# Ledger of designs, part 179: VH-VL binders against q9vpl3

Target 1, 224 residues: q9vpl3
Amino acid sequence: RGKINIQRPKAPHYERARVVAVTQPKYPELPKAKSCFKTRAERTQQQQENPYNEIIAREVRNWLDHSRLVAFFHLSSITADDIFRVRVQLHKQNLHLKSYGSKIIEQAVKNTRYEAIVPLFHSNHCIVFSPDPEKTAALLRIVRRVPQMVLLGGIVEETMLSRNQLVAYAQMPGLHAVQAQLVQTLSQAPGHLIQQLQAHQNSFVQVLDVHAKNQMNEETPKST

## First folded at step 6 (VH-VL)

Design w44 (framework fv_anetumab)
Fold by ESMFold2-Fast, scan of step 6:
Structure w44 (fold): chain C 224 residues (1-224), chain A 121 residues (1-121), chain B 111 residues (1-111)
Amino acid sequence: as target 1 above (224 residues)
Amino acid sequence: QVELVQSGAEVKKPGESLKISCKGSGYSFTDYWIGWVRQAPGKGLEWMGIIDPSDSYTRYSPSFQGQVTISADKSISTAYLQWSSLKASDTAMYYCARQPLYSGYDAFDIWGQGTLVTVSS
Amino acid sequence: DIALTQPASVSGSPGQSITISCTGTSSDVGGYNYVSWYQQHPGKAPKLMIYEVSNRPSGVSNRFSGSKSGNTASLTISGLQAEDEADYYCSSYTDSSTPYVFGGGTKLTVL
């Protein structure tokens, strides 16, 4: 018999994930009369119960549960054509580039072991999922050519790794026992890795904020 | 000069094994996918699969998954297409072609000359 | 199953223009700008004529041009010459488990 996990939702195949995204219904509009008489807090509660967001959050949980490699990136301004080119190259390596809103990520990971990653998604972001952790080297080689994508950290074999730890893992591909030992060594201290990931994200956001403020004083970068 | 050179024509009987080769020269072999394309006599092009020579990662067409094995040896810049047991329906011209791996365009820009495989009893 | 649809044959006279269509879905031709065209003369390997919908490699005549509208890509050959008589194949990236697919091919006859 094939290996089937009937106790967990299955992560969508790349083609299925795209079909699901295209066919997902738009959130129904709130009744305007009722919304007019609701307090801000009550309106916020109604928005939090959005059925569309819950469907997407379940999709994100499925990707997290069924991927042995998850990489988190900050995404600077990039054209649609450039990001599609990156997505195509990643897909050929069985690497699946996804982008979700911060609220959806929060809903997906609340009450799970991954809740600590929420702070990584305060700014523009994207996530790469793969069932194959040995493709980490290919992932980093592809994104090295995309300066708009900045690696924040990731999860390998359910172990959270900082940016530097993920880079170290990528430099030792193809030796299964050595890779497993490296992951164990790098993730030895409980809680330490989450702090490192959050610190890197916060440092990057600070650098980006300074850069953004400087750009506000400059001329338009390009006309496109 | 950038080129892909394929092994010579083969004549085999059903049930025999076969391994054909595609050697790249004049470029960085690990920066390109090598794809295999089949063309049955008088028919069109059929994509069989691709390999990343840097780590030997492969992707196959569903029609060829389990029917052939694609491999590569990056130390000698050579990719391979292999059958464990040939069938008469495997009679075809087989082409290898390269495609950029990490940058550039999404197309097969350099093609091998082709290897004719004839399987008959 | 054939993923991209091309007409089996097209014909033209020297000096005329002809167009070959390649029709797919929103998950391949319609979704991405990764359509290529290959020319194959009898007994020869295919040659890349167009990549990424409309770009020509060095050495390809400017008589060859590519375009796309919705789910259909087109190859246009202007100033048709006898040497253009060949089979033409379109190909596209797909977001399926199999990332690459060919069209059925079109035989161009120059009368």
Scores: ipSAE 0.164, ipTM 0.615, lowest interface PAE 4.6, mean pLDDT 80

Design w45 (framework fv_anetumab)
Fold by ESMFold2-Fast, scan of step 6:
Structure w45 (fold): chain C 224 residues (1-224), chain A 121 residues (1-121), chain B 111 residues (1-111)
Amino acid sequence: as target 1 above (224 residues)
Amino acid sequence: QVELVQSGAEVKKPGESLKISCKGSGYSFTDYWIGWVRQAPGKGLEWMGIIDPSDSYTRYSPSFQGQVTISADKSISTAYLQWSSLKASDTAMYYCARQPLYSGYDAFDIWGQGTLVTVSS
Amino acid sequence: DIALTQPASVSGSPGQSITISCTGTSSDVGGYDYVSWYQQHPGKAPKLMIYDVSNRPSGVSNRFSGSKSGNTASLTISGLQAEDEADYYCSSYDSSSTPYVFGGGTKLTVL
């Protein structure tokens, strides 16, 4: 694909604004609760056909196609102020923190070589993109101060890497030829990488589920 | 050879100040966090805190926040652990250890030999 | 000392296999694959034996292996040798307060 603005990727603002303008005025007095209880199943099915999701999915595909470094993270509860500070620090290093819904990521990678990555995004997540794979060390240094961001793995030069492989790559940031050879070597066993990344995803989902249940159960015994 | 070398044993009285050191050699000092771990006599390991030597960012265990100061001088590849006023309960072996770039990913792979601090009247 | 639960002691004979457990919660051991194991001989600094649940650093014998099931991580030492007699500590990532929290430690006696 053509040139993209990696720091500020082109959004189809005209098309998006036109769709919003057409749909918003049609429903000036929406009965939120009443609509929800009547047509939940049908509403859920129709949400999968959302045109906004396809626009954003195209943006994600553009980022994937034109970024030589893509890193995947689980994201625990974090304040808007804290994530904004992280985003600013990353931006100074030409690293672009993005958050997308799992349905959007599924649409973006469907029928591509990256489709197997979808399970990683079934919980809270974020992705960092960069055109410069030499920035992996800077990325890990910044994220090291953010305990809420847990590295799952990534893609370097179109090759999927585990967490361990990304860290090894980061320890050789000044040697492009050595980095390229490492990426080639690591690409020899992709099946194990997917299983390892999925295991981390499942562990994180389990932590969130237990935390939510513990909070709810703690509230319930007090009210009984 | 990658190594962390700590300062020698110290014998102090309660109320005295102390600063112990941990010098890295054989590697890029700013590419690793330096952590401090306490071990009271006959007890287990307690994580105290860490420092990023590249900009002196620190993070402490809640148990040690405000009780000690961790610092580093990247120009001489040395990290420090400091007390303004020692207590008898500070008697322990203190280890420094390096942790690779990513928090929560790896472990303390290289450890210093330890500095024994004895605080008694 | 209380953050991760280990048995205070375990024992075995030369040539046997022993297992040391490390039990936490879903917020540390159960939630992340960031469990490490350290060996400490009397009067010496700890040595990293296992990281990320099951990975061995260069120079660590393949007799040492790690695993995890739910909220419990395990260190297994096969072909037990006299030199294995030491204290063993687990550690895990904990996002709530510290990147690493240690277990209480287990004294391994080789009889």
Scores: ipSAE 0.034, ipTM 0.537, lowest interface PAE 7.0, mean pLDDT 77

Design w46 (framework fv_anetumab)
Fold by ESMFold2-Fast, scan of step 6:
Structure w46 (fold): chain C 224 residues (1-224), chain A 121 residues (1-121), chain B 111 residues (1-111)
Amino acid sequence: as target 1 above (224 residues)
Amino acid sequence: QVELVQSGAEVKKPGESLKISCKGSGYSFTEYWIGWVRQAPGKGLEWMGIIDPSDSYTRYSPSFQGQVTISADKSISTAYLQWSSLKASDTAMYYCARQPLYSGYDAFDIWGQGTLVTVSS
Amino acid sequence: DIALTQPASVSGSPGQSITISCTGTSSDVGGYNYVSWYQQHPGKAPKLMIYEVSNRPSGVSNRFSGSKSGNTASLTISGLQAEDEADYYCSSYDSSSTPYVFGGGTKLTVL
């Protein structure tokens, strides 16, 4: 039993079929009885990869367009079993944990209102989607128990929120009018918000750089 | 208005059981985790563990895993720290403190006054 | 066990500034912006002074400030007063087997 209405409505299924139909690669003419050429086989394989990426990018756009709550996380090293357990807990609350490559995210949001989120995905990441913004408190409660997932921010009712703003939103449940007003009050220009969200990501990059430099210094002892 | 009130001092002998309490008031008890912090005489703070009162999810420091039990009763806004068999080395001040589940900080913002536990023959 | 390294003691005179360091690793202080500082007077419960590296709770003097560089967080107290004499503890979120860790504590003496 699939949850088609919340995961894949009819429109995405039809859209996917259309994409497959129009984006199927046309193979170059094959000469009769030609022997194997690895380079030609590899070119044929590479040509077929683009339609797959566009299909997944459209799926991501559909999640963004049909979700009233989207939360972005930095994801540290975590086992497959542990992330599966988190995914199950989230799913029980109608929260859908997805992981996509940075290139697919970029393709999905290019030329859309969501393009500002691309810098958030330069490191390891995951995204939680939900059609129900009332689930923000449940989301934060579940993720609080997963030290490997660090909240960067999110989108609520099409408004981008920082970590602290999303936390504030979660603390005021119950009245839709109050929540809507809070979202409007807490919202910031996307540029300013993205800089705040990136500051946290940059701390991980700096840590990795320092670690790499320390390893280099250990290999080359000080002689002066 | 917001406070955590701990049970009174205890004097026990080795091998005895003990359960101390921490009662929250002035706030929504299930919106905060309750942590327990130990401080041996003249020593520093040691994190023991934490509980989510909404479903009694617990997480312990490796040093205290299996040595104590943390529990909570959300209907009376009270968290507990329990020993099945006390040792002289359990002599310490025990603090409870709350940590916001949804807050923008992972810090203990409100602390109980502490419960002194003395274990001696 | 003590997971974060602090100096055992620091001293200053009234009106001076002092800084207390708190050194960890990339899995705690260096990896996250979740460093807190607590003040403890003799015989009293700890009081939160700083959270998330540099934020002050309501009611904490602006003489207290926090910062972080790499794996080291710092608490700076400006305009020292006699009542600042206390033990100071740092703490950090940790992604390893101990999700929260305290520093060993620093005794501040106001001479």
Scores: ipSAE 0.189, ipTM 0.604, lowest interface PAE 3.6, mean pLDDT 78

Design w47 (framework fv_romosozumab)
Fold by ESMFold2-Fast, scan of step 6:
Structure w47 (fold): chain C 224 residues (1-224), chain A 121 residues (1-121), chain B 107 residues (1-107)
Amino acid sequence: as target 1 above (224 residues)
Amino acid sequence: EVQLVQSGAEVKKPGASVKVSCKASGYTFTDYWMHWVRQAPGQGLEWMGEINPDSGYTGYNQKFKGRVTMTTDTSTSTAYMELRSLRSDDTAVYYCARGYEDITFLYFDYWGQGTTVTVSS
Amino acid sequence: DIQMTQSPSSLSASVGDRVTITCRASQDISNYLNWYQQKPGKAPKLLIYYTSSLQSGVPSRFSGSGSGTDFTLTISSLQPEDFATYYCQQYRSYPWTFGGGTKVEIK
C-alpha cells in the first residue's frame, strides 16, 4: 500500500479547477470590493470555517499523496522575479515549488500521518513536490544558489527525513535499490524522527535569526 | 589537457562596455559551470558570477547585478562576460574559471590567464 | 553574504620554514572551504578543496584543517616556488566569497 502513486493520475490540477469553478460565480457578484459592507462580509467569512480553505487543503493532500519526494523549506524575503526563476529551474527537473498558508497546511495534514510537519510552517515557508525521488540531488544543487530557501527536512517514499538524512539520501548513487535501502536505514535510526525534525527546525530558527541579523548588518553599507 | 584562453587586454573610457571572452578546450563544455572572478590592482579576488552552459542559468554577484551579462556559445565552447557602464574602479584583471560541482564539492579547478581591463578617461 | 577574513595579511618567511595561514568565516560553513595559490602576474591555482582534500599535482607539504568558522592552511617546509598570495573561499552559502588574501614574502 502506498499513498504516493504517480500511476493514479488524479492530479492536483483537478482541485485547482474546482477552486476556479467555486470562485468564479462569486466574482460577478462582488462589484464593489472597497465597500464597508464587503469588508464586514469578508470578516464574517474569515471568522467562520471557510469551505474555500478545505478545497485548497484537499489540493495539498493530493500533492502529498502523489509525490514520492516532498521537501520543506523556510523562505526568507525574495523577489517575484527570483522565485519565478527558481520555479522554472525546478520545473525542468520535475520539481514543483508550491506556497500555501500555514492554516491551510494545518488543515491539510490534520488527522494524517503528516501532522508532525505543522510546526515547520509557523513561519514563512514553501514546499517542493516531485513524483521522482531521484531528483533530490538536483533539488539540493538548485537551492544551493537560493540562500532565501533553507531546507528543513522532507518526505521520501512516505518516510519523514530530517535535513541531514535528506542530504545523505541525495549523496547516494542513482541506483534506486541502494537509495531505497538508505531510506529504510535512516528511518530506523535510534531516536524519534519527528522529535529530530522539530529539534532541527528549532535550531534553524535560531541560526536564521543570527543569519538575518548578519545580513542586515552587511546590507547597511549597500544602503549608504 | 584542459585549457581556458581569454581575449586580449582592453582599454575603455568611463561609461563604455567591455566584453571578455573565454574559450574552453580539453573537456565537455556543457558539463561544467563557468565562473568569472576579477581582481583590482593590488586587491584580492572578487567573485562576479556564474553561468551553466547546459541550462543557460546565470547567477550574478549583487554588486554587479544590472551591469553584467554572462553568455555562452556552445558551438565554439566560448563563455562571455559583458560589463556595462564602466567606471575607473572597474580597472582589474578579469578571470574565467571552470567550476567543478557535485553534492559535496564546489571549486574552481582551472582558470584562464586573465584579461586586463583598464578604464581611463 | 558570508565574510571571509584571513590573517595575517602578509608574512615574511625563509625557505624551510613552517608557514600557517588562518581563515575565519563570519558564520558556520562546515567544511565547505577551498584554498587557492596565486603567484604575481598569474591566475590562481586550486590547492585544497573541502577544507583538507589535496588537489591532484599539489605537493604534500600543503595541508588544510579546520571546521565551522576557523580554518588553517599549513606549508610544512616552505620552498622557493611557494612565495605567493593565498586565498580561502567558502561555498556554504551563495554568493561564493573569497578571503582578503595572505601574501607570503621572502624574508
Scores: ipSAE 0.501, ipTM 0.752, lowest interface PAE 1.8, mean pLDDT 81

Design w48 (framework fv_romosozumab)
Fold by ESMFold2-Fast, scan of step 6:
Formats: structure tokens, C-alpha cells, sequence
Structure w48 (fold): chain C 224 residues (1-224), chain A 121 residues (1-121), chain B 107 residues (1-107)
């Protein structure tokens, strides 16, 4: 093993590879806390000052800086095998599925134009990054097969969009100028968007119920 | 049993619009996507687009994006495909097809009988 | 768009023959490929999905293989009802695209 310092994530070679191999950065193990007298407040303070959190926060900033498409999802319970298959499908479309803790995201976006996204990550979540905004339609197509992933919203060409606005963007022609104009037209103040996205998170029970019903009905055509 | 029944043959003039219907029965209409695929005489199959009857979401092949509109009426379990600004090369048999989908699979398991649309002057 | 090329465009065969038709994708599509059979004047019928999975009710003489860009549909012992046009279809990327078709004709 050994201790390694990961400055910035890279996506250099995306041939068929194992997930634990060349396509994913290796994270150093966080230092084991040894104090048995550490209170909740002291543990929180210790985490905030952890140098490994800053390294990972730099990784998040790198993804945000190099991605013209960022999509935010609520993530329900999903098997390791299924999430691995989702990652492989997304990777073939230059879409990169990542998961980071709320504290790390807060550190990454602090004092940036993206600071407003922090409230989206207080529950189980994942983020998809891509340098290509034209892949929004491909992203939504793949995720439609994954009921455990519920779209909350995203950022396209530096503009925050709600779930409905991202769906509308995906339905537009592949002309960059037309898509950019739509993004500009659909843009919202961060406060308003956060309220709308929180409402979507609170409604996930209804979405999951619809998905569960749909999955059960789709499975009936398979003969018993 | 699952059945998709399409509307009858149409003959149209260039520049006109055509609206083809596809009535579904034997399953829960809102649980499956409906796709439209066309086939010109003596040619292969061409995917035109899809619609989710539950959400109303549509996805169109870029070739048709400005001329095609797909809709559904859940009360009658009917899907519609309207193609505008018809040209002679739009002469084809138009099929509706039910899309089965899960994480690993997407295939068209049931097809309508097809609707012949002829565009001539 | 991902282009799907089928070979041959047509072939003549006799009952009992082993028939092989190929499908080539212009880009890696993993195993996201289906095969359909179409008889004259009829809608296509699903034969095989996800490269090699046989649809319920389809005879075992049909089999599919391949991965990435090169795919094969094999009919091990051709029957009279198998004379039809066969199409491959990818579902890796929008738009979904079909091959040009392979017409299997009686000799």
C-alpha cells in the first residue's frame, strides 16, 4: 500500500478495464482516530481539519472546472454489482459517476458560484460529470433504467437547472447555439432552484413508488 | 394478450401532414415506452423516436426532430405519431413498437401491423 | 450515429443448411445488440436480445454471439419458415440504429 497524494483526477485511458484499476484514482486511507475521549464536537472539528478531505475537495473542484455537464442524483439502496454496471455504461458515453461526502462538497464549492448546491447533498447522493453537454440525453436514457437514481437537477454550461429544465434541455436539437440559448432562458436564481430541488428530494417516495409499480408490471411479461 | 393495432393506410400530397395512431391492449399502457420505426419500400428499418406514456417524455431521432411529434392518450391507451412537411421520401410503412427495458436490455417485443403512408403528387 | 453494417446483403440457402450472418458496428456497443426477423408484408419479430439471449418461443436453432463491434447470428439447420430478412439493432447510443438487413432466400 503506502500513502499517496491525489492532486487532481484524470481520465486518461478508458479501454475496457476493471473499476479498481486504471480508470479510477486511488484515495489514501484516512488516518485512524485514536482518541477514546473524543466528543461529537471534537470529532467534527477533527474531520474539518483533515488534510485528506482537502485533497478530495481539490478532486471535486477539478471535476467541476473541467465539466460542462454536472447532474445531481438522490441514490437509493443499490447493489455494488448494479452500480458498477451503471458506471461502465456511463463511462462509455464519457459520463463519470462520482460520490462524495457532504463535508467534502462543502469544502470544494466554498466561496465559488456553486456554493448553493451544498444543501442537495445532506442525504445519500451521487453526481455525474461530463465535459460534453450534448451527452445529457444519453445520461437520462441510461438513468431511466436505474430507478434507484433520482434526478434532482444539474449544471449545464455553468447554469443551474432543475430536473424539468434538464429534461427539456435533453429534448432540444444537438445544435450548440440553440441549447445554449435554452439554458440561458431556463436559468434561475440559486435560492429558487434550491427550494425546487429540495421539493423534488422530498417527493422521491412517490417517484420510487411509481418506479416499483412500473418494474413489477414490466417483469410480468417475462413468463412464469 | 398484448396487441398493437394501427390506423389504416394514408395517401398524402407533398407538404401535408399525417397522423398515425397505435391502440394498445393487453397490458398497462403507462408501464412501457412506445417507439416508432419506419421502413421505406425495399429498404431497412429506421428508428424515429420514442414516448413514455406515463411522463410524456419524448426522444426523437435528430433526422425528424423538427417535423415529428409523438403523443399519447392514456384514457384510450393510444399512441400517435404526426409527421409534418411530407416529402416523397417519407413514403414508408410506419410501425409502432412496445419497448421492454431494464438495466441491461432494451428491445421491441411487440409491434403493430404497420401503416402504409404514400406521399405522391 | 452508430452505423450498423450487415453482411451479406442477401444469401441463398437450402433447408438444413447452417446460415451465418454478420453485423458490424462503427463503434463499440458492448453487448447492446438485438436481432429481428421480418417476413414479407409483416412487422419485424424479436429473435435475440443482448447479443445472445434467445426470446421466448424462438427455436433453439437460432443463436447469437459477439461483442464490441462484431456480431453473428447463426441458424444451425435452416427450416422453411426461416426464409426472411434479418436485422441487427444497437441500443448503446441514441439514435437506435438498425443494420441494412440480410435477406435469406430459398435456393
Amino acid sequence: as target 1 above (224 residues)
Amino acid sequence: EVQLVQSGAEVKKPGASVKVSCKASGYTFTDYWMHWVRQAPGQGLEWMGEINPDSGYTGYNQKFKGRVTMTTDTSTSTAYMELRSLRSDDTAVYYCARGYEDLYFLYFDYWGQGTTVTVSS
Amino acid sequence: DIQMTQSPSSLSASVGDRVTITCRASQDISNYLNWYQQKPGKAPKLLIYYTSSLQSGVPSRFSGSGSGTDFTLTISSLQPEDFATYYCQQYRSYPWTFGGGTKVEIK
Scores: ipSAE 0.012, ipTM 0.484, lowest interface PAE 8.4, mean pLDDT 78

Design w49 (framework fv_romosozumab)
Fold by ESMFold2-Fast, scan of step 6:
Structure w49 (fold): chain C 224 residues (1-224), chain A 121 residues (1-121), chain B 107 residues (1-107)
Amino acid sequence: as target 1 above (224 residues)
Amino acid sequence: EVQLVQSGAEVKKPGASVKVSCKASGYTFTDYWMHWVRQAPGQGLEWMGEINPDSGYTGYNQKFKGRVTMTTDTSTSTAYMELRSLRSDDTAVYYCARGYEDYTFLYFDYWGQGTTVTVSS
Amino acid sequence: DIQMTQSPSSLSASVGDRVTITCRASQDISNYLNWYQQKPGKAPKLLIYYTSSLQSGVPSRFSGSGSGTDFTLTISSLQPEDFATYYCQQYRSYPWTFGGGTKVEIK
């Protein structure tokens, strides 16, 4: 029973509610009917999820297309501070450490020449990208001190390399020697230029294969 | 021609700190890592940590992490190892060693003569 | 951390003997193993790197072999100056670790 002064105590509340309604963002209210249908908000969330996945997949494809060096790693449990220190060291060498979900990787590489890498990402992983393939040796020296990162393989100049092949590539004299030979070849007649470039590419591949086989034999001892 | 010359023997009380120096000569100081290795009396070699004079990167054995600091002075080609909160079991000979490193190799090719640190009352 | 176990901890030998020292890693280290020699009161000296590569200035009687987890240092004909303690060291995984040492003593 008690007499309540409705007008005086509630007038400030009404004005305050009106000011709050004007200043706050417009959010859709929860369905009053408790509908079993998907609400507009729920449908918007599902549509948002699909565009987000495609945006990130496109980012991954962009990294793959613009990097001459891509290295794949298995990643064991590592603290945020430790991975940050690794990322800083890599960044100083123009090496960019990225982590993406396996579903995003699969979406990014489906119907591309890189589709074969999908199985590498079924476990915890990370990828290092660089526009400079001569940084492969620097990359491997840095990750030697990060036992949580295990090299699986990579892509160098659009060529898929196994772990041992990538290691062998890192042990070669820098690509500056090959680039110097290409520059030297530019002074030759056009017909000879093409032939010499093909010969250099074949020699490089042969050296890499021999070096990779020798390194595999040395690093993967045969168990008797 | 390559030489690593360490500071002289130290006697410290428990709880004190010791800073050992290692002066390098005969090579480009920033081209090689510097490592610190200790050896307790009658015991084997124990790796303490490493420093890259070029980058300033340091890595420490977890056993010493929090008590050890490694630094370099590139203008004098000198490496330093400071060990704090000394205990009697820190009594050892402390060596600096030059580390050659590429992807295939990592080895200690030149060593200082050693600095004896004795921790006693 | 990778634990390095050397055997024997000590051995007695005579000048001219073939001496074999073994080093075992707790996990696969491929060929990332070095050997060092330490004479009493002196700093260690690099003998062999990458399992079998002989360091410049080291006598050819020293040789290394092995891969994976089991490694051997062999001195084909022991000389008086070879009486020392020998250490293996792995660099496959950080942190770098040494074996406990093998003391080669005169018989």
Scores: ipSAE 0.338, ipTM 0.658, lowest interface PAE 2.3, mean pLDDT 79

Design w5 (framework fv_ontamalimab)
Fold by ESMFold2-Fast, scan of step 6:
Structure w5 (fold): chain C 224 residues (1-224), chain A 121 residues (1-121), chain B 112 residues (1-112)
Amino acid sequence: as target 1 above (224 residues)
Amino acid sequence: QVQLVQSGAEVKKPGASVKVSCKASGYTFTSYDINWVRQAPGQGLEWMGWISPYNGETNYAQKVQGRVTMTADTSTSTAYMDLRSLRSDDTAVYYCARDEGWYDSYYFDLWGQGTTVTVSS
Amino acid sequence: DIVMTQTPLSLSVTPGQPASISCKSSQSLLHTDGETYLYWYLQKPGQPPQLLIYEVSSRFSGVPDRFSGSGSGTDFTLKISRVEAEDVGIYYCMQSTQFPLTFGQGTKVEIK
């Protein structure tokens, strides 16, 4: 329609206004730190509070909030091909292997119920997430064939579990009620759990030290 | 039905090779390791090694290292044990066994019926 | 290698009476992860072995509650509270704390 003779702005005037609006550059919101020269103190604070880290930390919090199964691993040197194959196998079971820096993990769990786990992530680590806690058995079966990944512990149904407690959970029948009862009976105070998880990590470090010494002796037979 | 079915009895001369098969059915073949255990007549059990059908990784007992090769064919859900340079002390019943263990646990919840290998004459 | 030693080597039991089998390792079976990886198997005449107990004391699915495992370090015990005719066979302990995996020499259980 529009065949009726109505008043409207002239096309040239409207077109010029539109062209000017379109040619004006639009920029995304800029962080304060990038808009002006900063002092050394402000520069130091910006380095500590990197915007990239906060974005990734929010991603980690999202994974924690939407996953009913979270497993923590120490990760030894592993080839890109090997970790890719592990990630593919895990993905087939709806298990999602993620690697994040320790500082990002710290920012993600700061002021949350999971803050106590931060010390576990000061060494090389990776995390497996899943919305399905019944996949714990599948997870442990898959990672059993990956000696570079050492189980430290996890979170099941928002309850923090040690390595041994997580293994016990995996061995239970697939009845949700029975497994929920096991989680409740195996749960411990965060302080005691962290001590247990750190002890397992220290034991693994001792095993690696022995292996490294054996490897060195084999590589250099002349050295006893 | 969940089962492991092994190949039939073999009689071999010293110095020959034998290849024993172990066909899995009723479960996801790549989710469990297969171990090989032998039993000489009137003797106890001796572990020979394992293979992971998931990635083909193997671990052999030192006593048979260099003479044994374990393989797995995921398309037919069949594991194989090839033992070379047979000696009279290799005469035994050879079992394949599924490893249901978790993480660092190793326990054999399902066993094949056994394959008798006799090395003589 | 870890050597597993079973006692007795042979045991005759009156039906309904208890039986006890000991398994001793040449060194501690405590793994670096804090767990103890010891297992018990039963081999009935003419059959392959079958799993009874895993990780010292956990009864495998379908295994009667008359079977129980206990122990720590180097000393382990399998107990049958009331021996039945179907329990006849050779019992083996096994360890997986260190490779190679090793078995005890076996204990023959028969009905008196």
Scores: ipSAE 0.006, ipTM 0.499, lowest interface PAE 9.0, mean pLDDT 78

Design w50 (framework fv_romosozumab)
Fold by ESMFold2-Fast, scan of step 6:
Structure w50 (fold): chain C 224 residues (1-224), chain A 121 residues (1-121), chain B 107 residues (1-107)
Amino acid sequence: as target 1 above (224 residues)
Amino acid sequence: EVQLVQSGAEVKKPGASVKVSCKASGYTFTDYWMHWVRQAPGQGLEWMGEINPDSGYTGYNQKFKGRVTMTTDTSTSTAYMELRSLRSDDTAVYYCARGYEDSYFLYFDYWGQGTTVTVSS
Amino acid sequence: DIQMTQSPSSLSASVGDRVTITCRASQDISNYLNWYQQKPGKAPKLLIYYTSSLQSGVPSRFSGSGSGTDFTLTISSLQPEDFATYYCQQYRSYPWTFGGGTKVEIK
């Protein structure tokens, strides 16, 4: 989408024009002096649509539908320069780092097979997309050096995977068929997987907290 | 005792290919990444790429992408680095190095003795 | 790519001297920096990893410090076996890159 850059949209001009087009009332339908023509609620409903959000939501759905690898991250405070450097490194491996508001993500995935991911986006987040699932190892290698990005889980070949499952997938032999078979096997318990992702996030947050406290309190590890 | 033993010196003509070997011993070969680093005469160190002997995953420095291939033979605990379309500026000592990696650390703790590759007409 | 600049490119020192060499990254690398020692005709040897962690078997006279973009390797009391070239290496961003080296020579 050369006309719309989802990371750097020319949104002010485009958004303004589309809002005007959508919200403009038809000229012949100006019912002067008819007190009950439209309630306040009806007028509010007519104006509550945001065409810009729907366009971005459609692009998020396209990314989800056309990416064979999707990885979800919690994002802690990070400078614009740092995230740009990460984005450049990822792009060299055909990995596309995207950041969207939680409302846009919810709008994009509502009534789709991806609806289950919405709870993962309660806090600051970002998503990495790729058409190539073999790039999972490259992804994990790059983000290992970015402590502000914490892996929550992902989707590989339309199958939702926990953090540990995604790490295991990355360590599989380079046989695409073997990796696909593993993904297929892991897909057999969809209902439990979402609970595993959130429980895993909670246990990981606990481990990070303990590790951070130990790192602050201890002299350099591995000196023994 | 960890050891990395590399193949002997090579002399090649421009346009030829060279394949350097690195035989590992003293540790579980599949537990560590293997990296390749070169050093031109009188110059510094340059990272060429990496391979995971367990997964077969490879990562290459963009400078060498398209003409370098890294492989391993797990049965002999040997890593290989093949560089194609050699130029005179590929004259260097080529090192294999074992990579230790965890959440905070990535370092090359053991190195091969180096293989001198000379490219001349 | 992250460029690593070492200074000085060479220095002359005597046994017992305190030697300090510096390494500067073109962008923030946090503490993801290693130091290696290379003697003529030999492979490099890991000295320090993660800015300041001393590798097992390396003498305590070697120490590292710094963060972000500016890093220092210090040899508190230079010994005859320390005359070598020293390299810093960053591992925050792929590809991994080395500094140009600092040659420590006999005065």
Scores: ipSAE 0.005, ipTM 0.481, lowest interface PAE 11.6, mean pLDDT 78

